# Miniprotein binders against Probable plastid-lipid-associated protein 11, chloroplastic (PAP11), part 23

Target 1, 187 residues: Probable plastid-lipid-associated protein 11, chloroplastic (PAP11), of Arabidopsis thaliana (Mouse-ear cress) (o81304)
Amino acid sequence: CSIFANPAQRAKRKLLELISEEDRGLRTQKDPKKRDEIVNAIESMTVIGRSSITTDDSLSATWRLLWTTEKEQLFIIEKAGLFGTTAGDVLQVIDVNKRILNNVITFPPDGVFFVRSDIDIASPQRVNFRFNSAVLRGKNWELPLPPFGKGWFENVYMDGEIRVAKDIRGDYLIVDRAPYNWTESFV
Key: E = the ipSAE of ESMFold2; O = the ipSAE of OpenDDE; V2 = 0.75 times the mean of E and O plus 0.25 times the DockQ between their complexes.

## First folded at step 21 (miniprotein)

Design ua1 (from ta4 with L95M; at its last fold request DockQ between E and O 0.95; V2 from the best seeds 0.88)
Fold by ESMFold2, fold request of step 22:
Structure ua1 (fold): chain B 187 residues (1-187), chain A 97 residues (1-97)
Amino acid sequence: as target 1 above (187 residues)
Amino acid sequence: DPEIETYLERAKELLRKAKELARQAKEEDRAGNYHEALLRYFEAIYELFWALFELEEALEQETDPSLREQLERLIKELEDKIREYMERAYQLEEMES
């Protein structure tokens, strides 16, 4: 109800403003100065979120990509035109109770690529994951692809709106809660 | 440069696999096995796409103008091949509807 933002709210607003015109990170790849500004803002969020538990039930959600440094995801987003489409929403779908994570990239109108992972909570902010399987799905077909790999990510800040994470590869991720729930069995 | 060499070796393996999958897709296509052909085309596209990623990474680090030009030509060829296979895959998808 208060109209006066506290320092934490100002730090969050600054981060969101810094990423707002970065095309989910594509522009940031070409601008090291902007990247440094965003990383500094992420460190401010890390300090604010220190000692919080970010791996509880509130982590369970459909999370929608706002910004990332991960080269593979950005390459898919950039090159989706080769597939005759665009990259729609890019999601992390987490269910802590079922211990699953789905990484999802949508390709309107009918396409989706998703990777299933098993997860386990390693600490108050760290989640370990192992890839289980992957699927490329089109209009009336599915193609299973072999999964590989394992790793971890840390949610260094989380609230009712956004989540900020760092991973084992040194990449950053900023997501918000989607206004819908994605499941692999969608129709 | 060992870093560039690593990207190129990964791209080479992906391209080898893509070539085999494309051959299989074309065989299934000619045989009228359109669903299998569609799946083989998408598998080939998948391998070509990640080969393209590795080549783009190599290009980003390459400083020799003649090698950069060779990489750019190969990248263009792969993009064209992806578009070609996508076009046929979508056509096959539409035929099964």
Scores: ipSAE 0.869, ipTM 0.946, lowest interface PAE 0.5, mean pLDDT 91
Fold by OpenDDE base, look of step 21:
Structure ua1 (fold): chain B 187 residues (1-187), chain A 97 residues (1-97)
Amino acid sequence: as target 1 above (187 residues)
Amino acid sequence: DPEIETYLERAKELLRKAKELARQAKEEDRAGNYHEALLRYFEAIYELFWALFELEEALEQETDPSLREQLERLIKELEDKIREYMERAYQLEEMES
């Protein structure tokens, strides 16, 4: 029997295959056809996850960006060379019980930009968030920066491996569970 | 184009902030206050970076060749400035090591 025997497994495989060579979404920005294919695959996953709870304790994790349409994140990844580095992992660190969300962009070897947010579970799939602080950290310094506002995202699908989300602006996010746990003290 | 104008207005404000922060950075640098200079440089870079973002969004929608060329020149200038400030910031960071 195949590990992709059921429709959900096949849909997930298809989505992962579609995004595998898209450089976290950078390549997709220039390929409307590929974007449509990915979005359609996301919609299939949305149907699969429609009645699932995607805001429970299993949401608490360090999530690593696999693919997004969010322009600001993609811009950071694309332009990281201006900083004399490359963009490392882009993370969403969520703790449902503590009601916190940290968006993190790493710039190896020492750089990290992270935004702290408070979250509220609005429904079985929707998370409201409010940015409350941001920090840019380097080798031996830390710079506080102004926060950016509020919004929501819906986790339309989540399992033990990945999460698919759509936000208030209509952007999509596909993340996996990172093999490590990021904390503010993480280097 | 009202959308382009919105991008340009945001970029203009960010550039204004960046210019002031860069001025402060250079002043602190000349004064030998290297840690403060370091922070101000990164603040300036931060504002420049998002100004760059706004300008590139404007460019994406601009169809007039002359205006596109002007935006491209400005974008290049901002990129060069970011690299310049990053280089100095890195030097300052190493001095504190």
Scores: ipSAE 0.854, ipTM 0.938, lowest interface PAE 0.5, mean pLDDT 93
ESMFold2, look of step 21: ipSAE 0.862; ipTM 0.940
ESMFold2 (binder alone), look of step 21: mean pLDDT 87; pTM 0.857
ESMFold2, fold request of step 22: ipSAE 0.860, 0.861; ipTM 0.942, 0.941
ESMFold2 (binder alone), fold request of step 22: mean pLDDT 87, 88, 87; pTM 0.859, 0.862, 0.861
OpenDDE base, fold request of step 22: ipSAE 0.837, 0.839, 0.838; ipTM 0.932, 0.932, 0.932

Design ua2 (from ta3 with R40K; at its last look DockQ between E and O 0.94; V2 from the best seeds 0.87)
Fold by ESMFold2, look of step 21:
Structure ua2 (fold): chain B 187 residues (1-187), chain A 97 residues (1-97)
Amino acid sequence: as target 1 above (187 residues)
Amino acid sequence: DPEIETYLERAKELLRKAKELARQAKEEDRAGNYHEALLKYFEAIYELFWALFELEEALEQETDPSLREQLERLIKELEDKIREYMERAYQLEEMMS
């Protein structure tokens, strides 16, 4: 949106504007034209980022959901009212050195659902993952649930602020670096 | 439609699991085993929730008015069951230390 921004900055700004009022993707699900526009903007970011290594130590962070096409996550966000709550922050917590990823959905005030995964770096931009366990936690209780699944995602663009990914299912994910670190450990 | 049948078969299995878990939750509840009951209610809710997901996917694809009406009624029933079990689970949560 600025004549002084370089092409990468313009592409990033356009993408962030396009997703800013999409309710993390809920509105996009009902707007194929908007989805196409966002996907085109993601393709621009993919070109910008294609020579970069996006799987180094800088991938380790608490990543906060800005936008996704993944129907399961969006269903949880949409239907959280059935549980008497809302979906708070939705996170991907990655530690490359420890080879872990936690997918987290928070349910204020006390609830959280998270899935533990093992990861490994498959290439400069691809991460393989395998779900190993899941937990639903409430105010004074915890319920382990049996997880199943594996796959991969590619971080097609990453900088100090955001990450753009595409996964094995063809879904997209756009996240920013949260100003906090989430851990499952509150012992 | 094979895609619809796939959604319906997945929903059926999830509902079977949820029904058994809910039965167990009610047994524990009546026996005064409130912690076990609470966990079983949330297990049932989990299975009901994903059954709901599959049914809504099936409804999105279904064009037959009679079948759509049947799906809508079942979806409503599942939402009501989730609300019912959530209400009891929160009561149990409040009772626990």
Scores: ipSAE 0.853, ipTM 0.936, lowest interface PAE 0.5, mean pLDDT 91
Fold by OpenDDE base, look of step 21:
Structure ua2 (fold): chain B 187 residues (1-187), chain A 97 residues (1-97)
Amino acid sequence: as target 1 above (187 residues)
Amino acid sequence: DPEIETYLERAKELLRKAKELARQAKEEDRAGNYHEALLKYFEAIYELFWALFELEEALEQETDPSLREQLERLIKELEDKIREYMERAYQLEEMMS
């Protein structure tokens, strides 16, 4: 008996397999065919998750980037070497009850850039967000930076392991539940 | 190409900001105000980085070989500048520790 016996499990497995070697999406940028395959797999997951609520308390977590098409995020990951470092985990830290979303990019060993947002649950799957502050932190310093923007994303699928989202710009995000909880005091 | 022009205009504005921040950083540095200099360098780097992003987007759309070459030169200049400011910023960071 296979643990991937049902269609949902198979679809999820297929998606994870497709993105497993895509370097969080960097390689996909140069491979339209692979992108199409991944997007099609995401659409399959969208159908599976269509009637599910993906904005409840189970959304509260530290989510870690597995794959995205978002150009700004990918650019940061790609160009981290300019800073004499590499991009570590890229996170979305969500607290539904407190209506908070923190987007976090780590730059080991000491660097972190995070953007604080307020969120509003707009529907069973849609989250509205507004950036309200940003911080770049280093070894012994902290720099506030001007935030900008607002928008939304829809969690088209979510389970105990992963979340798949599509945002206002049409970009896709696949994240898993990180094995740790990030906080602003987290090093 | 209006799309390219949009990227270039945004890049131009970011570069303007970065230039002023870098000036301030260097001034603070020369004055021995190393903590302030450190912060200003990172502010400048932040603006330069996003200028670089806009220029890369412009380059992706540009088909004219001459203009592509100009963009590539400018991109390289910005990358070098980021590295330069990062080097100094790290030196200052160590001084503040």
Scores: ipSAE 0.853, ipTM 0.938, lowest interface PAE 0.5, mean pLDDT 94
ESMFold2 (binder alone), look of step 21: mean pLDDT 89; pTM 0.887

Design ua3 (from ua1 with F53Y; at its last fold request DockQ between E and O 0.95; V2 from the best seeds 0.87)
Fold by ESMFold2, fold request of step 22:
Structure ua3 (fold): chain B 187 residues (1-187), chain A 97 residues (1-97)
Amino acid sequence: as target 1 above (187 residues)
Amino acid sequence: DPEIETYLERAKELLRKAKELARQAKEEDRAGNYHEALLRYFEAIYELFWALYELEEALEQETDPSLREQLERLIKELEDKIREYMERAYQLEEMES
């Protein structure tokens, strides 16, 4: 952290430092004080990002989970040992032009659970989504499963590195741009 | 507590589904239909996993020590069942590879 960085860069650095050792949010679940600190840092990013458009082509990316409050994703991450594996990267794969979102949880070496969704841009910062289908995939098999639901999320801050979002349930999500592109095609 | 009751009702329905799927998986397994058995085992695991989630949510709010003990016992039983079905599912997966 530098005192010569502009206020926005300083706020971003602080947020990233706060979440860096939180095990994607698992540690935060047990620490209300830390959660309050992170939420306050998110509010600073929200102020910085207000009035910006966060739903243009730059939203199209493979986004990798850094931190979340969403209990269902955190439960999967926490309990992956029951499946004899770990939760690898957790992703949101967005293509604004094709109006698709895939929510992905990887289970090395071969496993993946992903949910296909349609999206539409509701406002300069808000994206509506509706889940179409969910798939559990293993080494050479796939299993369709019922999807989780629908809602919206609002990207309150986005730049070339990270995205900070809040959803209809009041959950928070902080992601960065993965250094790879995920696709559902395996064959 | 109505929130605890909601979690328990969701868990009960998920467990009912898991029980039937596990029965089907074992039936297919015994019949030598290993691909179908594998799929039924993973479907059962999916339902057990989300039942586990609902029970963990109920435990987070439950303050009665006796009821907490009952929930903890059931949670342990579900985890053991998930491990059991995962073990068989992986065996079936290896046969297919």
Scores: ipSAE 0.863, ipTM 0.941, lowest interface PAE 0.5, mean pLDDT 91
Fold by OpenDDE base, look of step 21:
Structure ua3 (fold): chain B 187 residues (1-187), chain A 97 residues (1-97)
Amino acid sequence: as target 1 above (187 residues)
Amino acid sequence: DPEIETYLERAKELLRKAKELARQAKEEDRAGNYHEALLRYFEAIYELFWALYELEEALEQETDPSLREQLERLIKELEDKIREYMERAYQLEEMES
């Protein structure tokens, strides 16, 4: 295809194709070969994005999970049925200027679990984060939960459509820009 | 196995917390404090859920068939308990709506 003529476009297309049927990473957990292919594609994207700044204002967005290796997130997605629902969108909501990162898991129609974090830009590609608080919210109630942890992630590639990140634990994250903006008051 | 023991110890602590929270939830429920009961049930569910996570991680590493069977039974029990508490929590939620 002529629109994917350059290496960067081809690499991106390949990555998106690889993850398209992996159910956000659930299927990949049982497929080491597929995981290796995806990781290799991520490494290709890393090379492409090596000299880019991926922590500027363009990082501020509601990012929606496409694929991850992070076990805790995948476990929530997998076991959502225990709550009588399914996992909706999984989000990273970032505001660089306000230095805020919210990790969000939605449980339609009313449920949401989100963790508030402060962030610091450590380098052109690295973001340090520290969890501050967590909340579980339902239809007409809200439950504060204990926060835990700190760490970092590196956005190894980012464009107008997707972001690819690697974190301190060696897990990978691929997200796109959600068609909506999530806020704490979002229904 | 030290790794399995670590998962099991974390699970044990989470289960202890969950048990106390569930007791509180049931007490509030019997008292007619439905909003507090609702919150306590979800707190208990939260702890049970992560206990479940720890147990499944342990199971993934366990190779002894007998121990695997025990873990599987416990996992099933926790899942059933989560479903039970969720059912009551949703009932309480509807009562307040």
Scores: ipSAE 0.852, ipTM 0.937, lowest interface PAE 0.5, mean pLDDT 93
ESMFold2, look of step 21: ipSAE 0.854; ipTM 0.938
ESMFold2 (binder alone), look of step 21: mean pLDDT 88; pTM 0.864
ESMFold2, fold request of step 22: ipSAE 0.844, 0.860; ipTM 0.937, 0.942
ESMFold2 (binder alone), fold request of step 22: mean pLDDT 88, 88, 88; pTM 0.866, 0.864, 0.865
OpenDDE base, fold request of step 22: ipSAE 0.835, 0.833, 0.835; ipTM 0.930, 0.930, 0.930

Design ua4 (from ua1 with I82L; at its last look DockQ between E and O 0.97; V2 from the best seeds 0.86)
Fold by OpenDDE base, look of step 21:
Structure ua4 (fold): chain B 187 residues (1-187), chain A 97 residues (1-97)
Amino acid sequence: as target 1 above (187 residues)
Amino acid sequence: DPEIETYLERAKELLRKAKELARQAKEEDRAGNYHEALLRYFEAIYELFWALFELEEALEQETDPSLREQLERLIKELEDKLREYMERAYQLEEMES
């Protein structure tokens, strides 16, 4: 028997294969056809996850960016060289019980930019968020920056490995569970 | 194009902020207040970076060749400034190590 025997497994495999060489979405920006294929695969996953709860305790994790259409994140990844570095992992750190979301962009070896948010579970799949502070941190310094606003995202699919989300702006996010737990003290 | 104008207006405001922060950074630097200079440089870099974002969004939608060229030149200039500020900020960071 195949590990991809059922439709859900096949759909997931297809999605992961589609995004595997897209450089977290940078390549997709220049490839409308590939974008459409990925979006269609996301829609398939949406159907699969339609009746699932994707905002329970299993949402609490350090999520690592695999693919997104969000322009601001992609711009940071693309232009990291301007900072004399490269973009490391891009993370969403969620704690449902504490109602917090930290968006994190790492710049190895020492750099990190993170935005703190408060969250509310609005439905079985929707999370409301409000940015409340941001920090840029370097080797031996820390710079507070203004927060950016509020919005929501819907986790249209989630399992033990990945999460697929759509946000208020219509952007898509595909993340996996990172092999580590990021904290504000994490370097 | 109203959308392009929106990008340009946001970029303009960010550039205004960046310019002031850079001025402050240089002033603190000359005064030997290196930690404050470091912070101000990174603040300026932050604002410049997002100005670049807005300008590139404008460029993406601009169809007039002359205006595109002007935007490209401006983007290049700002990237050069960003690299300059990063270099100095890095030097200041190392001085504090």
Scores: ipSAE 0.812, ipTM 0.921, lowest interface PAE 0.6, mean pLDDT 93
Fold by ESMFold2, look of step 21:
Structure ua4 (fold): chain B 187 residues (1-187), chain A 97 residues (1-97)
Amino acid sequence: as target 1 above (187 residues)
Amino acid sequence: DPEIETYLERAKELLRKAKELARQAKEEDRAGNYHEALLRYFEAIYELFWALFELEEALEQETDPSLREQLERLIKELEDKLREYMERAYQLEEMES
């Protein structure tokens, strides 16, 4: 029952309700008041998640985007119609032991754009990354694109269902564990 | 403003790259090198897409109505160009399959 849920469960429920109708953040971009509400809820999760280890093997997963403030991802999602499609699942695929991270945007039925990164665990909550390459893939072709950038993110909260992160640019990311594993297809 | 100028400079360089890649794509297309043309079109689309991103950032900061209208017209023109490249790229993709 919600009246008997502990403070962590209540804070998590509130956050998930706040983001549920925000179209992964597209609606939030147009609503500063809603953004502030969500950021305040994230700060509550930060307190709950402090001192926990978020960078062990439990971080290794296919994470699926629920909400973000990151302008580049949101621009891709918003403008996918220019490509004659929509943005499908948006993923962050992490393997801590192999020290890799793929940022993935799917474009049904055959398209995918992904950015490969090397990662380094800096602390129990912080992951450093460096972009290695970007790849655009279609039906029977693949286009490598030049890599760029580096940075870090901190997992301010993580459990068996969701992860909440903040990055070096001050952007936020909320993801859940996808019920599937994304793998890179090869020709 | 300096920040708007930075976005416009980034967009200008991306557009220069997109234009050259599109020229190369059309050359390969005319030569019957359809796989190469397809890849060059998507490279041009990639650069053009990020040019649009930078222009949208400039537009978000621009307050002068006349300059805003100029940016909006440019953005629409470039979106139309992107759709044109996408249309041909998909035709080429179908030819290969």
Scores: ipSAE 0.839, ipTM 0.933, lowest interface PAE 0.5, mean pLDDT 89
ESMFold2 (binder alone), look of step 21: mean pLDDT 82; pTM 0.792

